VHH binders against Uncharacterized protein AF_1724. Designs and how they scored, part 16

Target 1, 305 residues: Uncharacterized protein AF_1724, of Archaeoglobus fulgidus (o28550)
Amino acid sequence: MEEKFRNCILGLAVGDALGMPVEGLSIENIRQLYGEVRDFLPSPYGDLNAGEWTDDTEQMVVLAESILETVYFDPENFAERLKRWFLETNSRRIGPSSTKAISNLMRGVHWTRAGVFSDTCGAAMRVAPIGLVYHFSLNLVERYAEISARVTHTGTAAIGGAVAVAVAIACNVLDFSDEEMLEEVLRRVEAYDNLLAEKIRYANEISDRDVEYAVEKLGNSISSLDVVPMAFYSYFAGKDFEESLIKAVNAGGDADSIAAICGAIKGAKGFAIPERWLEGLKDREFLEELATKLYELHMRIVKLT
Short names: E, the ipSAE of ESMFold2; O, the ipSAE of OpenDDE; V2, 0.75 times the mean of E and O plus 0.25 times the DockQ between their complexes.

## First folded at step 7 (VHH; framework vhh_7ocj_1)

Design f4 (at its last look DockQ between E and O 0.01; V2 from the best seeds 0.00; counts 0 for: pae O 10.6 > 2, placed apart)
Fold by OpenDDE, look of step 7:
Structure f4 (fold): chain B 305 residues (1-305), chain A 121 residues (1-121)
Amino acid sequence: as target 1 above (305 residues)
Amino acid sequence: QVQLVESGGGLVQAGGSLRLSCAASGSIFSIDAMGWYRQAPGKQRELVAAITSKGSTYYGDFVKGRFTISRGNAKNTVYLQMNSLSVEDTAVYYCAAKYTDYRWGRTYDYWGQGTQVTVSS
């Protein structure tokens, strides 16, 4: 179980870092520029080096640290930590919805009203710690995922996306089969957004098709309606961690988020991360320690129950 | 995946009119401006007309009030109404779109395949 925590957290960061260089590019552009991306590359804009990760991983860390402080999820604490992070980070890749929401928080708007009506994927990409720490209750995972999303995003697909990813991670930690995991995810996501649920289902159905087909059908924009299904497609289409992430990254578009989510879910399943990616990953030891702390917190909670 | 689809080109007599259309799609970024360029044989590509997302318009010096660029009803569409055409206006006309990444303010230029405009004497 501890290994799954580790693989989930590292998998998220690896996916983020792998996708970072090709974020915003089309499949055709990626092919033209790189052929197939299979390893870390520096940002073409010079803001990040190979192996470095973006606001996806940063926000995940913020959420993780919040949970470590409060034991049970506290949206007020999370919102405060987001504000602090926002002020301290040098990241220029923060999404527009998150930026607006955090700006509202900075102006003193309560977290219950600060979220913007948006379906972008900011909530889904960061939610992994919730799926990990609270997997002892899928209902709690769902509830915390929803609340965490609403701090910044209030679109139904944004919320549903966060729920989908958190529940998938929890199910994988609990050793559900892929079929069981998908059933649980779909059942819960339908309560928030039917279109998202349908697209996630479809992602599994077309898992035998190539990435071009998947992007054509599912999309690869910054919307949760695209990012989350594409992440699930990549998860199902790949036979191992590496193949899944390669598919996710080379899908283009919001590639870092697609790959981050895919990496989190695949890692939680227990698939091994290639050593070459781990060796090149920024702050690997920090992330490993973070995963350990999250696991210890989980164990503490369940012992008290 | 970014596509600029052009239409409306063709053969017209001097003094006649044409209306070019362009529709842009396939980007996750916002469009900052759309426009038309032209390239005649043996000449450099030059700006014909452009319109920003805020509605500001720009025209090449040779236009002299003959052409009008406007946005369509559909998202990310532009039209170029060309009146009082002359033989000198014969060229391949290209639609262009400038995209801006909201995160960094990076700009990207995309081009259509071009449409032939021929003005006969």
Scores: ipSAE 0.006, ipTM 0.287, lowest interface PAE 10.6, mean pLDDT 92
Fold by ESMFold2, look of step 7:
Structure f4 (fold): chain B 305 residues (1-305), chain A 121 residues (1-121)
Amino acid sequence: as target 1 above (305 residues)
Amino acid sequence: QVQLVESGGGLVQAGGSLRLSCAASGSIFSIDAMGWYRQAPGKQRELVAAITSKGSTYYGDFVKGRFTISRGNAKNTVYLQMNSLSVEDTAVYYCAAKYTDYRWGRTYDYWGQGTQVTVSS
């Protein structure tokens, strides 16, 4: 089980770093510039080196460290840590909805009201620690994913997207079949956003089609309505971690978030991450230690309850 | 547009104290936070201390209770009291103000020119 925690956390960071150089590019732009992205590349804007990740991984770490401190999810603690992170980070790649929500928090707006009405994927991209630590209760995973999303996002697809990703991760740690995991995800997501649930179902149905077809049908914008279904498509379409991540990255658009989420879900199932990607990943040891701490916390909670 | 004027840097012996000040001038609509960042040679710039518009304070982990940020009577003035200084605190200290344009969700940073703090053994 510890390996699934490790591969979920590392998989998220690998996906983030793989997608980072092609964020905002169309499939055609990627083909013209790179052919097919299969390995880490430096940012074309000069802000990040090959193997470096973005706010997706940084915010996942913020959520993980919050949970490690409070044991159970505490939205006030998470909100405080987001404010600190926003002040400390050197990142130039912070999503606009998260930026606005954190600014509200800094101005004294309570976390229950600071969230922005937006469906961008910022809540879904960071939620992995909740799915990992609390997998012993899918209802708790859903509840905590929802609350964690509301700290920054009030859009129904953003909240439903966070629920979808956290539940998928929890199911995969529990070694559900893809069919069982999808059933649990859809049942819960339908209560938040029907269109998102429909697009996730469709992502599975078209998993035998190529990436260009999937992007045409599902989209690749920063919206949770696009990113989350595309991440599920990539998860279902690849036979292993490598194939899924290559499909996710080469979707373009919000490629780092699509690939980060796909990597988290695929890693949680226990798929091995190619060693060449781990060798090139920024702060690999820190991320491995983080995963170990999350696993140890889970084991402590289960022992005490 | 916004100008930050820093003062208070200099040379101090290990274990000593220093107080930095920063005043913001120019057109300021609404800022999220003001604070201090430092950069030692060959190192990344890092947060030392920040105070939000609501008065909440934040410190870098290396501070370990030794520094205190506060607002002055002029709302756009902040101070950093630095006690128990060590050689590792030697760096250029920059005042910064962070502003978020709520319409577009963009963050703007205004930086001072920096003031050298040198701690001798």
Scores: ipSAE 0.288, ipTM 0.719, lowest interface PAE 4.5, mean pLDDT 91
ESMFold2 (binder alone), look of step 7: mean pLDDT 80; pTM 0.812

Design f5 (from c18 with S30R K54G R58Y G104D; at its last look DockQ between E and O 0.90; V2 from the best seeds 0.00; counts 0 for: pae E 2.3 > 2)
Fold by OpenDDE, look of step 9:
Order: structure tokens, then sequence, then C-alpha cells
Structure f5 (fold): chain B 305 residues (1-305), chain A 120 residues (1-120)
């Protein structure tokens, strides 16, 4: 179980870092520029080095640290930490929805009203710690995922996306089969967004198709309606961690988020991360320690229950 | 669009105090936060202190109660009172503002920076 925590957190960061260089590119552009991306590359814009990760991982860390402080998820605490992070970060890749929401928070708007009506994937990309720490209750995972999403995003697909990812991670930690995991994810996501649920289902159905087909059918924009299904496609299409992430990254578009989510879900399943990626990953030890702390927190909660 | 003017930096002995000031001017629609950052040679820029339009304050971990950020009487002005300064606080200090325009686009504006040097 501890290893799954580790692999989930590291998998998220690895996916983020792998996808970062090709964010915003089409599949065709990626092929022209790189052929197939299989390793870390620096940002073409010069803002990040190879192996460095973006606001996806940063926000995940913010959520993780919030949870570690409050034991049970506290949206007020999370909102405060988001504001602080927003002031401290050098990231230029923060999504417009998150930026707007945090701006509202800065102005003193309560977190229940600060979220913007957007379906972008900011909530889904960061939600992994919730799926990990609270997997002892899928209802709690869903509840916390929803609440955490609403701090910044209030679109049904954004919320549904966060729920999908968190529940998938929890199910994987609980050693559910892929079929069982998908069933649980779909059942819960349907309560929020039917289109998202359908696309996630379809992602599994087309898992034997190539990435080009998947992107054509599912999309690869910053919307949760695209990012989350593509992440699930990548998860199902790959036989191991590496293959899944390669598919995710080379899908282009919001590649860092697609790959981050895929990596988190795949990691939570217990697939090993290639050592070459771990060796090149920024702040690997920090992330490992973070995963350990999250696991310890989980164990503490369960023992007290 | 928005200009930040800094003042108050200089040379001070260890244990001494400085007060930095920053004033924002220009076509200002809304400033969500103002703050101070610092960058020492060979180090990354780091948050020193910030105050949001909602009144929340944030401090770097190294501040440890030594510094206080406050708003001035004039709109869009901030002060940073720095007490118990140490050599490690030597850096260029930058004023920054998180700005939102009429179309809800956000920007970061920075001052030119003011040198703070703490001698032993």
Amino acid sequence: as target 1 above (305 residues)
Amino acid sequence: QVQLVESGGGLVQAGGSLRLSCAASGSIFRIDAMGWYRQAPGKQRELVAAITSGGSTYYGDFVKGRFTISRGNAKNTVYLQMNSLSVEDTAVYYCAAKYTDYWDRTYDYWGQGTQVTVSS
C-alpha cells in the first residue's frame, strides 16, 4: 500500500514533467519536432528544465500539505494554502479558471463563492492525495474531491473529473480490478456529468486504438471533458506505466495534465515507474517523503477509526 | 500599465531596521495583492511578505515575526517594516502587484528593486 502511495505521487509528477515540454502541441507537431517523446525534455519556452514539473504537481503538493495539516480535508485551509502558493509560485502555466478563482479568494471572497463556472481540469490534476489518504471510504473520497474542486471550479465536468480521478486512485489502492474501478468511477461521475461519464466509458472501449484516434474522439484540450477521458484512455491503453505515459504525453494538447492524471492513476495501481524517469525527476526525495507522510496519515486515521 | 515605485532600501547594521515603501500608479482597475519579494545573488527570488486586497497577510518562513507588511493611507501603497535584520537578509527587494484588468485578465507587475544590505 505504501508503495502505491509513492508510485501515485511520483507518477503524477513524472507525467507532469514528461508532458510539460509538449503542452499545447499537436500530435503532428510532436512527431515533427521530436518523433516520439519518451524522456524528459526542457521547456521550449525556457521556463522549466528537463525533469521539472508544472503547476499540476505544485497544486497537488498544496493539497497534500493541506491534508497533512488538517488530517481531514478542510476547504478553508486548502483555500488559504492556494493563496499562499499563488503568491510564492513562479509558474506561468496556471490555468485561467484557477487564476480567477484565486483572485476572488485574494479579494476576500469566501471559498464557497470564489470558484468559477469552468470545466477546466485544474481540480482533477491535483486531487490525487484525496484518493490516497481517504480510500478507506469511497464516499468520503467523492465528497472531498467535489469540495476540493469547488474551491476553484464549479463546472460539472470539472467536479466530475476530480471525482473520477480521486475514485480511480482509491479503487486502485484497494486493488480493484480495472473493470471494478471503471464501474465505480462511472457510477459516481454520472451524478455530476453524464457526458464526462460517457467519454470515460468510451475511453476504455477504444483503448485498443491508437493515440491519434483517441484524440480525435476524446479531444486533448484543457477541458476536463477532454483531459480526464484521455488520461483514462492512456491508462487502459498501456500495459505498463511507461507505455501508458508515453501515450498520454504524445497525445499533445494539455499533455502535462493528461499525463499527470494518467501517472497518478497508473501509479496507484502499483505499476513500477522506470528508473530513468525517477532519476531525472526534480525533487524526487521531497515527493517520496510527501507520499510517505500521506501514507502515515492514512494509517493514523484508520487506526483511530 | 501599472508602475511600482519602491523606496526605503539601503545599508544597515545587523540588528537594525529598515522600512520599505511601494506605491502603485497608472491605469489601475483592481489590485488583488501587493507584496515584497527578494533575490540574493545566486539564489531564487522568494516571497518576503504580501497583503491581499481582502486583508490577508503572508510571510516567508524566514521572516519569523521580524517583518510586518501594512497598507498605507494612500490607495495601493504598502509598507514593509523590517526589524532585527541579519546579514542573510541582504538582497534586492522587489515590490510586486497582482493586477486584474477590466476583462478579468491577470498580470504581475514588478518594481525595479531596491538594494538592502545588512553589514555585520
Scores: ipSAE 0.851, ipTM 0.945, lowest interface PAE 0.5, mean pLDDT 95
Fold by ESMFold2, look of step 9:
Structure f5 (fold): chain B 305 residues (1-305), chain A 120 residues (1-120)
Amino acid sequence: as target 1 above (305 residues)
Amino acid sequence: QVQLVESGGGLVQAGGSLRLSCAASGSIFRIDAMGWYRQAPGKQRELVAAITSGGSTYYGDFVKGRFTISRGNAKNTVYLQMNSLSVEDTAVYYCAAKYTDYWDRTYDYWGQGTQVTVSS
């Protein structure tokens, strides 16, 4: 089980770092500039080196450290830590919805009102620690994912996307089959956003089609309505971690988020991460320690209940 | 346009104290946070202390209770009281503000920096 925690956290960071250099590019642009991205590359903008991750991984760490401190999810603590992170980070890749929500928090707006009505994927991209720690109760995973999203996002697809990802991770830690995991995800997501649930279902149905077809049907924008279904498509379409992540990254658009989410879900299933990617990953030891702490927290909670 | 005016840097002996001041001026609609960052040679800027317009305060881990950020009588002014200084605190200290304009666009503004040098 500990390996699943480890591979979920490392998989998220690997996906983020793989997608980082091609964020904002179309499939055609990626083919012209790089052919096919299969390994870490430096940012073409000069802001990040090969193997470095973005706000996706940073916000996941913020959420993880929040629940390590409070044991159970506390949205006030998470909001405080998001403000601190926003003040401390050197990241130049913070999404506009997160920026506006955190600005509201800094002005003293309570976390229940600070979130913005947006469907961008910022809530889904960071939610992995909730799926890992609380996998003993899918209802709790769903509730905490929803609340964690509301701190910054109130759009139904943003909230539903966070629920989808957290539940998928929890199901995979619990060793659900892909069919069982998908059924559990769809049942819960339908209550938040029907279109998102339909697109996730379709992502599975088209998993035998190539990435270009999937992007045409599902989209690759920063919207949760695009990113989350594309991450599920990539998860289903690859036979192993490597194939899934290469498909996710080469989708383009919000590639770092698509690949981070795909990597988290694939890693939670227990798929091995290619060693060459782990060797090149920034702060690998820190992320491994974080995963261990999350696992130990889970074990502590289970022992008490 | 927002401008940040800093003062208070200089040379101090280890164990001593300094107080930094920063005032924001210009066409101010609202400031979400003001604070201090520092940068030593070869290192990235790091947060020293910040205070938000909502009143929350934040400190870098290295501060360990030695520094205190406060807001002046005018809400566009912040002070950093730095006590128990050590040689490791030697850096250029920058005032920064996170500003939101009339159209709800957010910006980061930086002062020119003031040198703080702590001698043994």
Scores: ipSAE 0.517, ipTM 0.832, lowest interface PAE 2.3, mean pLDDT 92
ESMFold2, look of step 7: ipSAE 0.475; ipTM 0.818
ESMFold2 (binder alone), look of step 7: mean pLDDT 84; pTM 0.846
OpenDDE, look of step 7: ipSAE 0.072; ipTM 0.590
ESMFold2 (binder alone), look of step 9: mean pLDDT 83; pTM 0.838

Design f6 (from c18 with D32R K54G R58Y; at its last look DockQ between E and O 0.01; V2 from the best seeds 0.00; counts 0 for: pae E 12.8 > 2, placed apart)
Fold by OpenDDE, look of step 7:
Structure f6 (fold): chain B 305 residues (1-305), chain A 120 residues (1-120)
Amino acid sequence: as target 1 above (305 residues)
Amino acid sequence: QVQLVESGGGLVQAGGSLRLSCAASGSIFSIRAMGWYRQAPGKQRELVAAITSGGSTYYGDFVKGRFTISRGNAKNTVYLQMNSLSVEDTAVYYCAAKYTDYWGRTYDYWGQGTQVTVSS
């Protein structure tokens, strides 16, 4: 179980870092520029080196640290930590919805009202710690995922996306089969966004098709309606961690988020991450320690209950 | 937004060498790749060589190890070292840059072209 925590956290960061260079590119652009991306590359904008990760991983860390402080999820604490992170980070890749929401928080708007009515994927990409720490209760995972999303995003697909990813991670930690995991995810996501649920279902159905087909049908924009289904497609389409992430990254679009989510879910399943990616990953030791702390917290909670 | 200035073209005898240079200016921080294309009279424009921001290189099939693309010391400068030139290499050579903005829109910028003539 501890290994799954580790693989989930590292998988998220690896996916983020792998996708970072090709964020915003089409499949055709990626082919023209790189052929196929299989390893870390520097940012074409010069803001990040190979192996470095973006706001996806940063926000995940913020959420993780919040949870480590409060034991049970506290949206007020999370909101405060987001504000602090926002002020301290040099990241230029923060999504527009998150930026707006955090700006609202900075102006003193309560977290219950600061969220932006947006379906962008900011909540889904960061939610992994909730799926990990609270997997002893899928209902709690769903509830915390929803609340965490609403701090910044209030679109139904944004919330549903966060729920989908968190529940998938929890199910994988619990050793659910892929079928069981999918059933649980769909059942819960339908309560928030039917279209998202349908697209996630379809992502599994077309897992035998190539990435071009998947992007054509599912999309690869910054919307949770695209990012989350594409992440699930990549998860189902790949036989191991590497293949899944290669598919995710080379889908283009919001590639860092697609790959981050895919990596988190695939890692939680227990798939091994290629050593070459781990060696090149920024702050690997920090992330490993973070995963350990999250696991210890989980064990503490379970022991006390 | 991006300006490309080419140099180094001219007349050379078969078997000779030329070095083309291209310098990009303007909003160049988001250039993802630079390269060279060529167009001979009556023929389509074709890729000669390209280099990505990550340092990966690509060459046309006709290059066969004769040409080398590299980056200069200055940001967003590229060189094309052409060796073992043949009459078939006679063409206008164009520098190109691929730019992607923050929103993910991609733009292709072209230089004015420089004539390369290889005599027998």
Scores: ipSAE 0.000, ipTM 0.252, lowest interface PAE 12.1, mean pLDDT 92
Fold by ESMFold2, look of step 7:
Order: structure tokens, then sequence, then C-alpha cells
Structure f6 (fold): chain B 305 residues (1-305), chain A 120 residues (1-120)
């Protein structure tokens, strides 16, 4: 179980770092510039080195550290930690919806009202610790994922996207089959956003098609309506961690979020991460320790019940 | 591309006041924060004041209530009201901005600086 926690956390960061250099590029642009991205690259904008990750991983760490402090999810603690992160981070990548929501928190708006109406994927990209720690109850995973999303995002696809990712991770830790996991995801997501649920279903149905077809049908924008279905497509389409992540990254657009989410879900299933990616990953040891702490927290919680 | 234009610097007697302004222009996606930093000869650049897109303000410890940062009616403009100035406030004052593009990338921009000189 601990390995699944480890590979979920590391997989998220690997996906983030792999996708970082091609964010905003079309499939055609990626093909022309790189052929196919298979390894870490430096940012073409000069802001990040190869193997460095972005706000996807940073906000995941913020959520994880909040849960480690409070044991059960506390949205006030998470909101306070997001404010501290926003002020202290040297991050060059922070999403527009997160920026607006955290600015509301900084003005003193309570977390129940600070979230902005937006469907961008910022809530889904960070949610992995909830799926890991609370996998003993899928209903609790769903509830905590929803609340964590509302701190910054009130769009139905954003909330549904966070639920989808957290539930998928929890199901994979529980060793659900892909069919069983998809059924749990779709049942819960449908209550938040019907279109998102249908696009996730369709992502599975087209998993035998190539990435270009998937991007044409599902999209690759920063919207949860695009990112989350593309991450599920990449998860289903790849036979192992490496194949899934290469498909996710080469989708372009919001590639770092597509690949981070795909990496989290694939890692939670227990697929091995190529060692060459772990060797090049910034702060690998810190992320491994974070995963261990989350696993130990989960074990503490279930021991008390 | 974002451009920052500062104004309001100059020479002032100790105990006096100055008001600095900074306007951001160009392709503006989302300004995360704007602020003022200063650098005296031989010293490190230090935070004077910052204001976030949500309106929260922060001040360097040396400000001690003497300076006030505010946002103009256009949200891409900030002002620094400096009161009770002393010789120790003599420095080049820089406007800075952080903004986020559609893809979530953040950028730090700096103005060219404006000299503030406080005479005894």
Amino acid sequence: as target 1 above (305 residues)
Amino acid sequence: QVQLVESGGGLVQAGGSLRLSCAASGSIFSIRAMGWYRQAPGKQRELVAAITSGGSTYYGDFVKGRFTISRGNAKNTVYLQMNSLSVEDTAVYYCAAKYTDYWGRTYDYWGQGTQVTVSS
C-alpha cells in the first residue's frame, strides 16, 4: 500500500515536470520542436530547469501538509496554508482561478465564499492526498474532495473533476479493476456535472485511439472539462506508467496538469515509475518522505477506528 | 508584455512627504501582486510595501506605519504614500509586479526605478 502512496505522489510530480516544457503547445508544435517528448526538458521560457515541477505539485504538497497537521481535512487550515504558499512561493506557474481565489482569502473573505466561479483544473490537479489518506471511505473521499475544491473553485466541472481524481486514486489504492473504478467515478461525478461524466466515459471508450484523436474529441485547455477526461484517456490508453505519461504529455495544451493527474492515478494503481524519471526529478527525497508521512497518517487513522 | 512606469520621486526635506505611483500597461492577463522595493547604495534590495490582487497589504518592518500602499481606481495602478521621511529612506524605489497568463505562468516585472533623496 505504501508503494501505491509513493508512486501516486511521485507520479504526480513526474507528470507535472514532464509536461511543464510543452504547456500551451499544440500536438503539431510539439512534433515540430521535439518529435515526441519522452524525458524532462527545460522550459522554453527560461523559468524552470529540466525535472522541475509547477503549481500542480506545489499545491498538492500544500494540501498534503494541511492534512498531516490536522489529521482530518480542515478547509480553514488548507486556506491558511494556501495564503502562506501564495506569498512565499517562487513559483512561476500559478493558475488564474487560484490566484483570484487566494487573493479573496487574503482580503479576509471566508473560505466558504472565497472560491471563484471557474472550471479550471486547479482543484483536480492537487487533490491526490485526499484520495490516498481517506481511501477507507469513498464517500469521505468524495466529500473532502468537494470541500477542498470549493476553497478556490465553485464551477461544477472543477468540483466534479476533483471528485473524479480523488475517487479514482482511492479506488486504485483499494485494487479496484478499471471498470469498477470508472463506475464509482462516473456515479459520483454525474451528480456534479453531467458533461464531465460523459467525457470521462467517452475517454475510456476511445482509449484505443491515438492522442491526436483524443485531443480533438476531449480538448486540452486548462478547463477541468478537458484536462480530467484527457488524463483518464491517457490512463486507460497506456499499458504501463511510461506509456500513459508519454501520451499525456504529448497531448499538449495544459500538458503538465494532464500528465500530473494521469501520473497520480497510474501511480496509485501501483505501476512502476521509470527510474530515469525519478533520478531527474527535483526534490525526489522530499516527495518520497511526504508520501511516507501520508501513508503513516492513514495507518494511524484506521488504527483508531 | 507588461511595462511598469514609475513617477513621483525626487528631493525632499526630512519630515516631508512624497507620493510614488506605478502604472502597469501592455498585455495584462492577471496581476497577482504589485509593490515597491528599495535599494540604497551598498545594500540589498528590500521590500517596502506590497498589495495583492485581493487587496491585502504588507510592509517592511522599517516602515513603522509611515508609508501606505494603495491601488488606484484602475486595478493595474498602485501608489505609495510616504510620510515622515528621514535620510535613511534615501534609495532608488522600484515598482514590481507579478502576473499570471492564461496557462498559469507567472512573471516578475520591474520598473526602472525612481530616486528618492531625503535631505536633512
Scores: ipSAE 0.000, ipTM 0.317, lowest interface PAE 12.8, mean pLDDT 89
ESMFold2 (binder alone), look of step 7: mean pLDDT 84; pTM 0.852

## First folded at step 9 (VHH; framework vhh_7ocj_1)

Design g1 (from f5 with R30E S56D T106F; at its last look DockQ between E and O 0.91; V2 from the best seeds 0.00; counts 0 for: grease 27.1 > 24.2)
Fold by ESMFold2, look of step 9:
Structure g1 (fold): chain B 305 residues (1-305), chain A 120 residues (1-120)
Amino acid sequence: as target 1 above (305 residues)
Amino acid sequence: QVQLVESGGGLVQAGGSLRLSCAASGSIFEIDAMGWYRQAPGKQRELVAAITSGGDTYYGDFVKGRFTISRGNAKNTVYLQMNSLSVEDTAVYYCAAKYTDYWDRFYDYWGQGTQVTVSS
């Protein structure tokens, strides 16, 4: 079980770092510039080196550190940690919905009102620690994923996307089959956003088609309605971690978020991460220790109940 | 555009105190937070203290209660009172402001920096 925690956290960061250099590019742009992205690349803008990750991984760490402190999810603690993170981060890649929500928090707006009505994927991309720690109760995973999303995002697809990702991770830690996991995800997501549930189902149905077809049908924008289904497509379409992540990155658009989410879900299933990616990953030891702490927290909670 | 001017740096003996001030000009009433960051040679820039427009204060872990950030009258000036200084506090201290525009883009504004040197 500890291996699944490690591979989920490392897989998220690997996906983020793989997608970082091609964020915003179309499939055709990626093809022209690189052929196919298969390894870490430096940012073309000079802000990040090969193997460095973005706000996706940073916000995942913020959420993880919040629950490590409070044991059970506390949205007020998470909101405070987001404000401190925003003051300390050097990232230039913070999404507009997260930026506005944190600005609201800085101005003294309570976390219950600070979130923005937006469907961007910022809530889904960071939610992995909730799926890992609380996997003993899928209902609790769903509730905490929803509340964590509402701190910054109130759009139904943003909330449903966070629920989808957290539940998928929890199911994979529990060794559900892909069919069992998809059933649990769809059942819960349709209560939040029916179109998102339909697109996730379709992502599975088209998992035998190539990435260009999937992007045409599902999209690759920063919207949870695109990112989350594309991450599920990539998860189902690859036979191992490497294949899934290469498909996710080469989808383009919001590639770092698509690949981060795919990497989290695939890692939670227990798929091994290629060593060449782990060797090149920024702050690998820190992320491994974070995963260990999350696993130990889970074990403490289970022993207390 | 926002312009930030720091003052109050200098040389001080270990155990001593300094007070930094930062005067802002321009549209500071729309700024999300103001504060100080520091950078020592060979080190990364790090948060020292910040005060948000909502009134919350944040301090770097190394501060350990020794420094206090405050706002001046008219809210266009912030101060950093630094007490119990040690050699490890030697750095260039930069005033900074963080601001988010109506299109949800975030910006950092930086002063020129003021040197703080703590001698044994």
Scores: ipSAE 0.659, ipTM 0.881, lowest interface PAE 1.6, mean pLDDT 93
Fold by OpenDDE, look of step 9:
Structure g1 (fold): chain B 305 residues (1-305), chain A 120 residues (1-120)
Amino acid sequence: as target 1 above (305 residues)
Amino acid sequence: QVQLVESGGGLVQAGGSLRLSCAASGSIFEIDAMGWYRQAPGKQRELVAAITSGGDTYYGDFVKGRFTISRGNAKNTVYLQMNSLSVEDTAVYYCAAKYTDYWDRFYDYWGQGTQVTVSS
């Protein structure tokens, strides 16, 4: 179980870092520029080095640290930490929805009203710690995922996306089969957004198709309606961690988020991360320690209940 | 569009105090936060203190109650009272303002920086 925590957190960061260089590119552009991306590359804009990760991982860390502080998820605490992070980060890749929400928070708007009515994937990309720590209750995972999403995003697909990813991670940690996991994810996501649920289902159905087909049918924009299904496609289409992530990254578009989510879900399943990626990953030791702390917190909660 | 002017830096002995001032000017509309950052030679820039438009304050871990950020009477003016300074606080201190436009794009505006040197 501890290893799954580790692989989930590291998998998220690895996916983020792998996708970062090709964010915003089409599949065709990626092919022209790189052929197939299989390893870390620096940002074409010069803002990040190979192996470095973006606001996806940063916000995941913020959520993780919030949880570690409060034991049970506290949206007020999370909102405060987001503000602090926003003040400290040098990231220029923060999404417009998150930016607006955090701006509202900065201006003194309560977290219950600061969220933006948007379906972008900011909530889904960061939600992994919730799926990990609280997997002892899928209802709690769903509730916390929703609440955490609403701090910044209030669109039904954004919330549904966060729920989908968190529940998938929890199910994987609980050793559910892929079929069982998908059933649980779909059942819960339908309560928020039917289109998202349908696309996630379809993602599994087309898992035998190539990435080009998947992107054509599912999309690869910053919307949760695209990112989350593509991440699930990549998860199902790959036989191991490496193959899944390579598919995710080379899908282009919001590649860092697609790959981050895919990596988190795949890691939580227990697939091994290639050592070459781990060796090149920024702050690997920090992330490993973070995963350990999250696991210890989980064990503490379970022991007390 | 936004210009930040710092003042108040200088040389001080360990245990001493300084008060930094920053004033924002220009086409200012929606400043979300103003604050102070510092960068020592060979080190990364780090947050010293910030105050949001909503009035929330944030401090770096190293501050430990020694510094206080406050707003001035003039709009978009901030002060940083630094007490119990140590040699480790030697750095260039930068005033910063975070701005979000109508398109939900954020900007960081920076002052030129003011040198703070704490001697033994």
Scores: ipSAE 0.891, ipTM 0.957, lowest interface PAE 0.5, mean pLDDT 95
ESMFold2 (binder alone), look of step 9: mean pLDDT 80; pTM 0.821

